# Designs tried in a protein design chat: VH-VL binders against ER membrane protein complex subunit 8/9 homolog. Part 27

Target 1, 192 residues: ER membrane protein complex subunit 8/9 homolog, of Dictyostelium discoideum (Social amoeba) (q55fm0)
Amino acid sequence: MNNNISITTEALSKAHLHSFKHHASSVNGILLGKADKNSILITDIIPLFHTQTLLPMFEVAMIQIEKYCRDNNIDMVGYYHSNQCIANELEPEPIAKKIADRLNNELNNMCFLMISKIEVNRPSGLVSIDKVGSDWLKNRKTLITIDTTSNSEDINEILKRNLQNIKESQIYDFEEYLSNPTRDWLNKSLVL
Short names: E, the ipSAE of ESMFold2; O, the ipSAE of OpenDDE; V2, 0.75 times the mean of E and O plus 0.25 times the DockQ between their complexes.

## First folded at step 9 (VH-VL; framework fv_zilovertamab)

Design h5 (from f2 with heavy chain G106S; at its last look DockQ between E and O 0.86; V2 from the best seeds 0.79)
Fold by ESMFold2, look of step 9:
Structure h5 (fold): chain C 192 residues (1-192), chain A 122 residues (1-122), chain B 107 residues (1-107)
Amino acid sequence: as target 1 above (192 residues)
Amino acid sequence: QVQLQESGPGLVKPSQTLSLTCTVSGYSFTDYWISWVRQAPGQGLEWMGLIRPSGGSTSYNQKFKDRLTISKDTSKNQVVLTMTNMDPVDTATYYCARAPYIWGESRYFDYWGHGTLVTVSS
Amino acid sequence: DIVMTQTPLSLPVTPGEPASISCRASQSVSSNLAWYQQKPGQAPRLLIYGASTKATGIPPRFSGSGYGTDFTLTINNIESEDAAYYFCQQYNNWPLTFGEGTKVEIK
């Protein structure tokens, strides 16, 4: 419940670029990293859907991601979602809450993050959604910091550069993989 | 042949730190969560926490969260329990147990270690 | 936390006869329930998972049933080696919780 959340510059860039690639729709994906008693470190993300989340295919994706995690010494630590309509307030869609419940029940120690606009008071552009009783509620007080250990460049400059070069077009999600299996939704060769 | 073995001190003094090691063999380390479960003399079982074999992420029973750390050493097939500020009420047999680490099929314990009794007294 | 209540807490049995142990959850755990046997001085042994699926190597005389909040472990032909404690465990919610146990004794 009261976890310190940090996300690497690389993972943060990838999540925002996934949302930018599909700016006319909702997007979602899985956060990877390591979760401890007091902290969650996000070091990668796996993009999933950008049109409609189909629960049977979500379960298939989870099985594959779990295998990937075993093979690469990394863990599923959460879920991210960006609403189709980026409005003034961030309200999780019903499908996002359903997926979060499924993940929370499986993982116990995880975070649910909404992608929002990068601002001075929200430098990661992420907002934590916390479980309160049976509901999922925004918690703007949860600190989400950017881990700059491997990349100290400002996130705004990274996003600007990559959007200028249309690098978001090189990010594939699971939905795109389903239509063309040569599209690597794990994005192993992606360079941002 | 699946085998889990607990090792560590049988006696600790109040306020000291307990360290127990679970050494596993006979199966793929990455296919199973490892949990610690304890049993006070003459009483039932109490789940303490677990560790994922992949990245080492942990989950803890809130009762122990402030005192308990679970870690792993994959190269030695070992999981370590560390619990600070031991009290006589923590006297118990401590077991490590494995649960399948498969999406949607985890959290029951198919193999258990033999247990190690830890007595907390001066 | 989900409280698991077992009845009876003590169950004297006659060899060759059936016996049953009840486990009630304080809220639904669907079919996410396991049963364990623990002989004195030994670690627990998994008998049943998924409420009704026998673990590998468990004799046919053990069976489990139930869904939601009410579960039963049945031993159809008690043998003297079955004298032990029996525990249920839910794994539907965190934290994982166990019943208080039922002591099965040969009379």
Scores: ipSAE 0.722, ipTM 0.867, lowest interface PAE 1.1, mean pLDDT 89
Fold by OpenDDE, look of step 9:
Structure h5 (fold): chain C 192 residues (1-192), chain A 122 residues (1-122), chain B 107 residues (1-107)
Amino acid sequence: as target 1 above (192 residues)
Amino acid sequence: QVQLQESGPGLVKPSQTLSLTCTVSGYSFTDYWISWVRQAPGQGLEWMGLIRPSGGSTSYNQKFKDRLTISKDTSKNQVVLTMTNMDPVDTATYYCARAPYIWGESRYFDYWGHGTLVTVSS
Amino acid sequence: DIVMTQTPLSLPVTPGEPASISCRASQSVSSNLAWYQQKPGQAPRLLIYGASTKATGIPPRFSGSGYGTDFTLTINNIESEDAAYYFCQQYNNWPLTFGEGTKVEIK
């Protein structure tokens, strides 16, 4: 069922930064926010992997993310994925669909978003992936609204600024945390 | 000790809206999910929906999605069920139940309220 | 929706004897199966989760087994206090669904 999906500039920026940092790889992560019967508001993201996703590691991450969510009064509301080559706008990789199925099984009310090109008619650069039967299919007609209530700055300007400041170097994902536990994969100190 | 308690009207007229409140105590409100489950007289249990009190996200049984709204009041440790267009067929004991907020084990109910009977009659 | 079918619906048991209740799912629910006890005028009480894990405070005479589509709740050495309805519940798929319930009666 199609939800009205909105995402804050902060959350969107983080997702893009994760993709930018690992521009030669596919990336994925968890979307945080609030979901109801008609809408999903994404207010943050947790970056997970930039290489092949291993289900056991995903499970470990999810346990920790649940704790984080409880401690910070926020919910897991979805999953995001970026292909290795964003320009190709391919369907989600099989592993992405598997992860989405796993999340959907646990959360029921969740969204699956792919990071794609920012276009005039798609300023978020995100595409909704809808569950259709047992499969996940792109739905380009689904509009994803950028929530500018906290920041009215244009997303392109934000992204440009972040790149100029090399902010992508400051974001870490769960995979990087596993390699170096001193890295803040929750990105609590990241200022965008 | 963990305690859940349902409260609300025991009688509702057809087409009216039901409002029930689940008050929880004895644990951290945001650490567990809360579901509503009803049981018609002499019948089985039916899951209606749930809320995640941490962020307030909800999930509904599609059967009730159009009529049912679940919300929370963190300041009062309360979860509220609102169901519109009540019908005699909706006569049942309504329970709120707690579910552990643990990955893979968050959809069974370890504690239940005593339940409140709601009769829909003209 | 996954349909949970319990058998039997009524089970008379003599004190001291074992009782077994079956729950069949219309499709696989893995080990995501819970059992509840409900006495007259009371709310359900969790007995088993994860198909075989006993909830806190549940007597050892209660046990659960099964995986996939077929599950069993076993009550060894039935006591008079065990007279109740018993329900299975799957939480593998949305929506969550319950069995019809089995009435255990003491002879």
Scores: ipSAE 0.813, ipTM 0.923, lowest interface PAE 0.7, mean pLDDT 94
ESMFold2 (binder alone), look of step 9: mean pLDDT 91; pTM 0.936

Design h6 (from f4 with heavy chain L50F; at its last look DockQ between E and O 0.86; V2 from the best seeds 0.86)
Fold by OpenDDE, look of step 9:
Structure h6 (fold): chain C 192 residues (1-192), chain A 122 residues (1-122), chain B 107 residues (1-107)
Amino acid sequence: as target 1 above (192 residues)
Amino acid sequence: QVQLQESGPGLVKPSQTLSLTCTVSGYTFTDYRIHWVRQAPGQGLEWMGFINPSGGSTSYNQKFKDRLTISKDTSKNQVVLTMTNMDPVDTATYYCARAPYIWGEGRYFDYWGHGTLVTVSS
Amino acid sequence: DIVMTQTPLSLPVTPGEPASISCRASQSVSSNLAWYQQKPGQAPRLLIYGASTRATGIPPRFSGSGYGTDFTLTINNIESEDAAYYFCQQYNNWPLTFGEGTKVEIK
């Protein structure tokens, strides 16, 4: 397990926007960045689903994401999941654990993060889910650092601004892409 | 043609650090993962870890995690293995090997370097 | 860790006859199994991946079969050049693990 997880404001904002867009549903996606022995740096995310996740569709997405990563010199480094936009003490859904297992089987070095409410003691609103044996368990003591190297603005201000500008309407996930192939589920044009 | 070549010292003293370089050619460096595998004399193969040359992410066998570091130099198409606190038990032929960077695959080795023997001795 | 057990460890074969090497995994590895050939003083060469798919350039006399825990590498019509060590490798779970190797000798 990695001791240090960092996420850029951009990546974090995108993840929250995905959650906000589908606030009444669970959402999930892939974390992109770089992982080494002791740390994971998340620099981007790819949103996947906001309804029930189907493993065959997940596999299709992963094939495309894997190619994207090779082409753009970035790696898949983890998985994110949210039950809803509201904080709760629920464990990850069984399907989330299955996806995490599948991803871990491919990457070996990865993180699993749940999106929760932003709090003073958890400014990212993220909770680490650690693999323990064959299970995945919450570890609230794991510190997730917001990387402000590229943007020092407070995450709350960023999120507020994004909501005011209805930026959540501009983010699309893989599921939406499947319904409408014109949707850019890689969100390359999204400016946050 | 695809080629991998290990280079480094053939002799290391106990407690010293081993550094090996894998130089690859004949394909796009970032399209494949590079793994390190070693083989003690007369023994089987042991997986050590790998690096994704595209993003630079690494993964290690837990057995070596504390001592082993894998890095890359994209400009030179090189992957570097660094292992600290070498012991005579670490005497082995060290291989770098290519693995496809394909979802659902990429954990077998389609091309290997010739290997380099590293002897740890006083 | 998944333990890969090969049998036999030594296999003398007469030219023209078939050779079979077994590889057993301590737990299911699905079809994520590869076979390698290693001649003395050389690096391993990939023979089979996905339990049954021959790598590019591998002669048809080499074939792999199996699923789950039991796998077999078959070399039909053994040739003198096939004298080597053969290893199985699972890549279903981390860490990746190899069999002990089987020495195929030509009588």
Scores: ipSAE 0.891, ipTM 0.944, lowest interface PAE 0.5, mean pLDDT 95
Fold by ESMFold2, look of step 9:
Structure h6 (fold): chain C 192 residues (1-192), chain A 122 residues (1-122), chain B 107 residues (1-107)
Amino acid sequence: as target 1 above (192 residues)
Amino acid sequence: QVQLQESGPGLVKPSQTLSLTCTVSGYTFTDYRIHWVRQAPGQGLEWMGFINPSGGSTSYNQKFKDRLTISKDTSKNQVVLTMTNMDPVDTATYYCARAPYIWGEGRYFDYWGHGTLVTVSS
Amino acid sequence: DIVMTQTPLSLPVTPGEPASISCRASQSVSSNLAWYQQKPGQAPRLLIYGASTRATGIPPRFSGSGYGTDFTLTINNIESEDAAYYFCQQYNNWPLTFGEGTKVEIK
């Protein structure tokens, strides 16, 4: 399956800021949007964990995200992961592969993205991890496009501005919600 | 109370495009995915694809993906199957069916439409 | 694709006689298996899901068993209204696949 993957500037910013907020650890979350025959558009993300992913809690989060999707006419379309270990930043950890398998079994049409550095040769900072047989392998040839329809500002300038204003502190994940239920991990009111 | 009803042409010539509509009622539209399943005369059932009721994401059996498009109109409680380049081997009864749209629940079909026979012949 | 093989393809029975239909998957589908009843010219009706869970409104004379690759639908105390085609369906893997069907006939 070679899907054209597109992600809005807003969703991309949120994913990178989640990783920046927890730069000393692995992070993960769910990609939201619409998946069609040959394309996946990502319009939002839901941050989940930044220390240890507990599978029973992941299942609880999925139930809640699915209800959110039904209520808001949006779909789960994938999973993102950022590794703690800089030396192998594109190699998905075993837990990430297990989560991707679980999600793929439910969705059948999804993408698995690793968050990496934003570079000239990788403007989104994202790399697709494709299911090949029984394994998940990076595929740098998968096209990942930034959808600038609603915001044409350069992603680096958005991240710089938001980090200077400490806006990443306003992004909550499910793990933080478990510690303090007033933290809205769906980030419904977040403005970046 | 729950009803699914297929509608569309009963006869299509080879190479033409088939368009079938599934109209649903009696339940909350967003609680179920809609799948299309077909059954050739005297043969078993064959899964074709589904559409999510929420954002309209789709998934297709690879056998059909180049010819098949599933879409929805939530305001009319309708799901539409469009299949291009029809061939006599595509002669079948086409069903829409619903499966629970609940995380972790199985993909079994508790209600089906009555089916519509589509014959493809010259 | 997971191939679902049903046996027998035809099963004549008399009222009160039990019937058993087998469904074999080409690889494990765990308990992700459903059974349907279909009368000629009608849509399938869900009997069993999760290999052994009876769907709402299905009489207790219908029961399912099995795990992994081998599954059985049992119809106890056959009634004349049970004459129909019966199909299994796996939902462990995509694409979803169905068995070829078994025609149960009252003899």
Scores: ipSAE 0.825, ipTM 0.903, lowest interface PAE 0.7, mean pLDDT 90
ESMFold2 (binder alone), look of step 9: mean pLDDT 91; pTM 0.923

Design h7 (from f4 with heavy chain L50W, light chain R54K; at its last look DockQ between E and O 0.80; V2 from the best seeds 0.83)
Fold by ESMFold2, look of step 9:
Structure h7 (fold): chain C 192 residues (1-192), chain A 122 residues (1-122), chain B 107 residues (1-107)
Amino acid sequence: as target 1 above (192 residues)
Amino acid sequence: QVQLQESGPGLVKPSQTLSLTCTVSGYTFTDYRIHWVRQAPGQGLEWMGWINPSGGSTSYNQKFKDRLTISKDTSKNQVVLTMTNMDPVDTATYYCARAPYIWGEGRYFDYWGHGTLVTVSS
Amino acid sequence: DIVMTQTPLSLPVTPGEPASISCRASQSVSSNLAWYQQKPGQAPRLLIYGASTKATGIPPRFSGSGYGTDFTLTINNIESEDAAYYFCQQYNNWPLTFGEGTKVEIK
C-alpha cells in the first residue's frame, strides 16, 4: 500500500462535506477512480453510512456501486472513514477495518483513508491507513495530493461557503436513501 | 460462444519489450475481469496481474510490477499485456483468462485463451 | 505467497476406476480453491470452484472436496478422455497461485 494518492477537488469536497453534515457521528463511504501500479487517483466518492454500518446493507450497496462503476467507466479504489471521537481521530474503528479487509480482498489495489482536519501540514485533511500484515495502521508519511486539473479553486474556499448551508446541501448517503428513496446517494445533481 | 485469443510475437530478443493482445468475444466485456497467467516450459503456472474492464484499474504480482503494464481497449474488446526488458527466463506460454466481475464472487477462471508461446532468444 | 503442493505428480489410471488428486496449501485458503483440466495444446478447462462447486458443463464424475489447507479432486469411473494435466489454484490471497500439476495417464 505505498501508492501515490491523489484526489480531485470535487471528490475531496464531497468527503469532507459528508463528515461535516454528520459531525456528531462516524461516517464512511467508497472512493471511486482509477488505481494503477504505483498510483491511485480518486475522482468521486459514494457516501454510505452516518450512524451504524449494517454489513448486509453494505453488501447491497457494493453490488449497486459496482453496477454504477460498470456504467460509468470508473472503479472502486478505496474506502474512507471519519471517527466521531476526537481523542481517537485517526484510529479506525473495528467496523472500518472489517470493511477495509473485505474491499482489499476484492480489489488488491486500494486505499483506506481517514478524514481528519485540514491543516497546513495536512492540506487534504486525509490520512492513509495501510495494511501491514494483518493490521491496518496509519501512515502519516503517505502524501495525498489534491488534483486541481478540473477545478483549481481552493478546497478551503469551497468547504467554507458550503458549511454555511450544510443542511441545505443535497449531499446524501446510502443510509439516507434507504429511509427516503428520493435522496440520490450517488449525488449526480450535487453542486458544490 | 465465449472465446479468448492471445496474439503477438512468438520470438522476442533479450532486453526488448513484449506486447501481447487478448481479444475476447461472446460475452459482455464489462462482466469479467481479465487476468494474465504464464507458464514456463516444464514449469507451473504463474499469475501476473489483472485489469478491471470498467475504469481500467490494475493490480500486479509484485514480481512483475516494475516492468509489466496491462491496458485495455474496450471498443475492440481487447486487453494488452506489455512487459519490458525481456530475458530468456521469461520464455513461457502466456494466457489470458477471465474471472467474474461480480461483487462477492471468487477469482477463478471459467474461460482461458489457448495461450501463445513467447521465446526470448537472440 | 501461498505455495500449492499437488500429489501425486503422475497418476496412471485404468478406465472405470476412480482417481484422486490432492492439493495442499501452505496456509489456509478457506474454500477459495479451483481445479482445472488441461490437455496438451489446449486451453485450461475449469472443473471445480469454491472447493466443491462444479463448473457449468462438467460431467458428474468430477467432484471436489476439502477446506482450509487440504483439498481433493476425485474422478469417478475414469474415462480415456480424462487423461490430462490437472492443477489447483487458490484465490484466497494475492497473488493467486497454482499447484504444479498432476499428469493423469491411462495405463
Scores: ipSAE 0.797, ipTM 0.890, lowest interface PAE 0.6, mean pLDDT 89
Fold by OpenDDE, look of step 9:
Structure h7 (fold): chain C 192 residues (1-192), chain A 122 residues (1-122), chain B 107 residues (1-107)
Amino acid sequence: as target 1 above (192 residues)
Amino acid sequence: QVQLQESGPGLVKPSQTLSLTCTVSGYTFTDYRIHWVRQAPGQGLEWMGWINPSGGSTSYNQKFKDRLTISKDTSKNQVVLTMTNMDPVDTATYYCARAPYIWGEGRYFDYWGHGTLVTVSS
Amino acid sequence: DIVMTQTPLSLPVTPGEPASISCRASQSVSSNLAWYQQKPGQAPRLLIYGASTKATGIPPRFSGSGYGTDFTLTINNIESEDAAYYFCQQYNNWPLTFGEGTKVEIK
């Protein structure tokens, strides 16, 4: 049985910003929040890569993210992936599935989300990827709820504002951190 | 020194709900995951689930998922196991155990509670 | 689920002699294998993790080896205090699973 998935406007905005910043590339990252028996609440994200994902670098990132999570009383609850800013309806890339498997092996309770186009029937622009046996398959019927408890503003308005303010230029991922260690890939100073 | 201690009723009637508490001390509560493992008399060990005290996330053995809930009380350094619809087959010694919160590791148990025997009988 | 099979289930040993316990996984668990000692009425004690890494405070006579599906716990120069149940546990896949346990008895 699939968990109910909720994501805050802040977390969702960050994920989209990461995708927007690297609109010509696939992007991925880690979802943070709380996962229980029946639900997953995503309250933050950590962007990882926007080029080819290397497993050794992923492992290095996870060690650091784990420490961050412990220090901030939050958990890794999933993985997100985007093929492009305007996501197509393609299945996750093989590397995405491998990463998802690796993460699932650690957490057992997690979600895999693909960033896609925001639509009327999919206001989050996210699609759940479910583990089926040894594979990961899209499940478009899974409803992902936008948690507006902390911010009731429409996600489209938020994204529009962020683009107008060029906020995508202010988000950094782990890959960028590796190239320049002064970059805050945890994006603690990012205000959305 | 690191200590885990299970507490709760030693006897539960069939169909009733079991509630066990694991109290931990001797370390930072949020730095380690807490697992529940049980052992029926003369049988092997069975993993039930875990909770991460830092974020509160949980994961369960599918065998118990419908009946088992694990929760925490950070203020008391406690983890609580709740299992509904108990049956005589659920008679076992129940352990809470600590596991390191380390990527790539942390799914072994470096410290165990003494365990508490729970008998399900009418 | 990964099934962990221990052999033997009962192992009588003479003091001073070595004891070996085998643990076989139904599928590869890499090096994600732990060994525990449990004495009657006591909590389990971690002996080995990562298949071969000795836990803190564990005597040198205990050692673990193996990778993939076949693992061995070895107790060199067994002592009377080593009488206990020993069990393996894989943590490569969910759910975590344990061996049946091996009863080591001192002759």
Scores: ipSAE 0.896, ipTM 0.945, lowest interface PAE 0.5, mean pLDDT 95
ESMFold2 (binder alone), look of step 9: mean pLDDT 91; pTM 0.927

Design h8 (from f2 with light chain N93S; at its last look DockQ between E and O 0.81; V2 from the best seeds 0.83)
Fold by ESMFold2, look of step 9:
Structure h8 (fold): chain C 192 residues (1-192), chain A 122 residues (1-122), chain B 107 residues (1-107)
Amino acid sequence: as target 1 above (192 residues)
Amino acid sequence: QVQLQESGPGLVKPSQTLSLTCTVSGYSFTDYWISWVRQAPGQGLEWMGLIRPSGGSTSYNQKFKDRLTISKDTSKNQVVLTMTNMDPVDTATYYCARAPYIWGEGRYFDYWGHGTLVTVSS
Amino acid sequence: DIVMTQTPLSLPVTPGEPASISCRASQSVSSNLAWYQQKPGQAPRLLIYGASTKATGIPPRFSGSGYGTDFTLTINNIESEDAAYYFCQQYNSWPLTFGEGTKVEIK
């Protein structure tokens, strides 16, 4: 059976805002939280790239995120990706599949999520991509639940408010950190 | 000096729940993953599952997933194995073992506990 | 699950001579292969990881080689203390799996 996947409103907001900030390109990042027997709870995300993923720099980012996880009692639990092209927006790019394999081999218990549009039948805007044999295939049947324990506000209203206040400009990814080391790609001080 | 020590009951009746504790010392608890591995008498080693010390995320061998829970208590440097519905075929020496929490190193076990024999018999 | 097959299952050896143990994986594990020694009544001890990298404190007489599906543990100039059970383990794919073991016995 598939893992039950839940994501906090805060983590979901960060992931969508990362995609909105770079709407003309593919984006990706790491999902943080806790993975257990049949469930994965995502409580934060770490944005990585918004152009082409550079594999040596991805490995550097993983080392740093691993230390962050040890220091903050959280775990890497997955990977998210958003395609540039609205056509085939749920078809994982080859680089995304390679990263998912790399993470799966390291972690085992993890999820691979594609960011798509928020719709009535997909309230999180996320779609699970499941490992099937040697490939990664979308599974539209997997429900990804929004954990509203700390914030019950509708995700659409949160995104609207933050976009109106241009808060997506305050979300940095690892690629931006490489260009300007004053950019906190862990977003520790971000308030959404 | 790095030490891992298993503790728990040596005898469990069929259908009962086993609880084993692995207590670690001599290193930083958050620097290593902890795994449980068992060895039936005269048999090879069987990986059961593991726990990450950071957030407590777990991974299980599918064979045990329905019966096995691994948890941690960082303040006590402890990892706990709980396995329900024990059967005589589960009679084995149970080891805890640590794997480096280093990206890219893989999950090989550089230090093992001394093991505790658990016999499942009426 | 990746099946790890060890040969031989029992290996009588003479001190001072070399000995070899083979481990074959049912599918490629790249270099993600470890070797362990388990002396009677003791826990396993890591000898080799990454197929060929010696663990800390392991004597130079132990070496590992191989890639993909075929791996070898070699003990050069075997000593009486090397009488033990030896296991390979793959960590390329989940679940982690071990070989059946090889009992090394000294005359």
Scores: ipSAE 0.819, ipTM 0.895, lowest interface PAE 0.6, mean pLDDT 90
Fold by OpenDDE, look of step 9:
Structure h8 (fold): chain C 192 residues (1-192), chain A 122 residues (1-122), chain B 107 residues (1-107)
Amino acid sequence: as target 1 above (192 residues)
Amino acid sequence: QVQLQESGPGLVKPSQTLSLTCTVSGYSFTDYWISWVRQAPGQGLEWMGLIRPSGGSTSYNQKFKDRLTISKDTSKNQVVLTMTNMDPVDTATYYCARAPYIWGEGRYFDYWGHGTLVTVSS
Amino acid sequence: DIVMTQTPLSLPVTPGEPASISCRASQSVSSNLAWYQQKPGQAPRLLIYGASTKATGIPPRFSGSGYGTDFTLTINNIESEDAAYYFCQQYNSWPLTFGEGTKVEIK
């Protein structure tokens, strides 16, 4: 699927913060927004795991996220995964591909993005992973556009500011919620 | 009472664009997916595509992807089908149908419109 | 695409007798299978979802069974009002696909 993928600065910031918070671990989560025939707009993310992903817990999360989406007039549009915060040229882990398959089976129109190093030619730090037959493969040629409609500030400045303010300490994922239910894994109170 | 109702032209000329509207009532519009399904005379059912009214995301049968657009108007509780380059082979009864989507379920259709016959003829 | 094959395509039944319709998927659809009833001039009506769960308001004489590739719709004690076309539909994989339909006729 060669969709034009756009992501807001807010959504992108959250994804990077999640990765940074758990920089020594793989992280993953759900992408929220809108998907049509030719494009996907990502406007938010829900962080899920930073350790080993257990499919039963993933299913539990998805049930809740699905309800959240209906209640907030937004859709699940994809999946993100990071091996590490540093540049990693490895293909997605097998579990990531399994999750992607599961999501694709439910949503049909979705994207799979890997968090990678921010570069001049890749300012989002995201790489598209495309479904090819029964496999998922990196497609570095896919352009991922940063949507600056709501915030025109440079993404690097935003990320820098967030790190300076230790905003990564304020983001929680579903896994952390499971260990402490008082944690806001939907990150509704997170101000970026 | 849950209701879906298709509306639009019953006759379309070849190469013209079909526009159908599905108006829903009796439930929260954004809580359910809406699909379009058609049935040629004396034939089976064919899924065309769907929309998730919550965010407006769409999914299409690849067969129709190039010609079919599904959109919504939340303020009117309406879903719209637009299909270009109509051909006599596209003559069918067109249904909109509701899917009570729950993760892992809901890609079946619990409520259907009455359907509207669309004839493509010169 | 997953092809759904129904057998038989025509089923004459005597009132009071049971009717059985088979639906076979070209590949596994798990339990993601629905059955619909369609009477002439009407829209389809949902009978069964999840292969075996009856929709609201569906009479007890209707039942569904099966898993994977083979499914069966059973109508016990067939009534005259049950004369209709019946369709299976898989929703395990995209695109969603339907069977050809089975015409149940009352003798």
Scores: ipSAE 0.854, ipTM 0.932, lowest interface PAE 0.6, mean pLDDT 95
ESMFold2 (binder alone), look of step 9: mean pLDDT 91; pTM 0.938

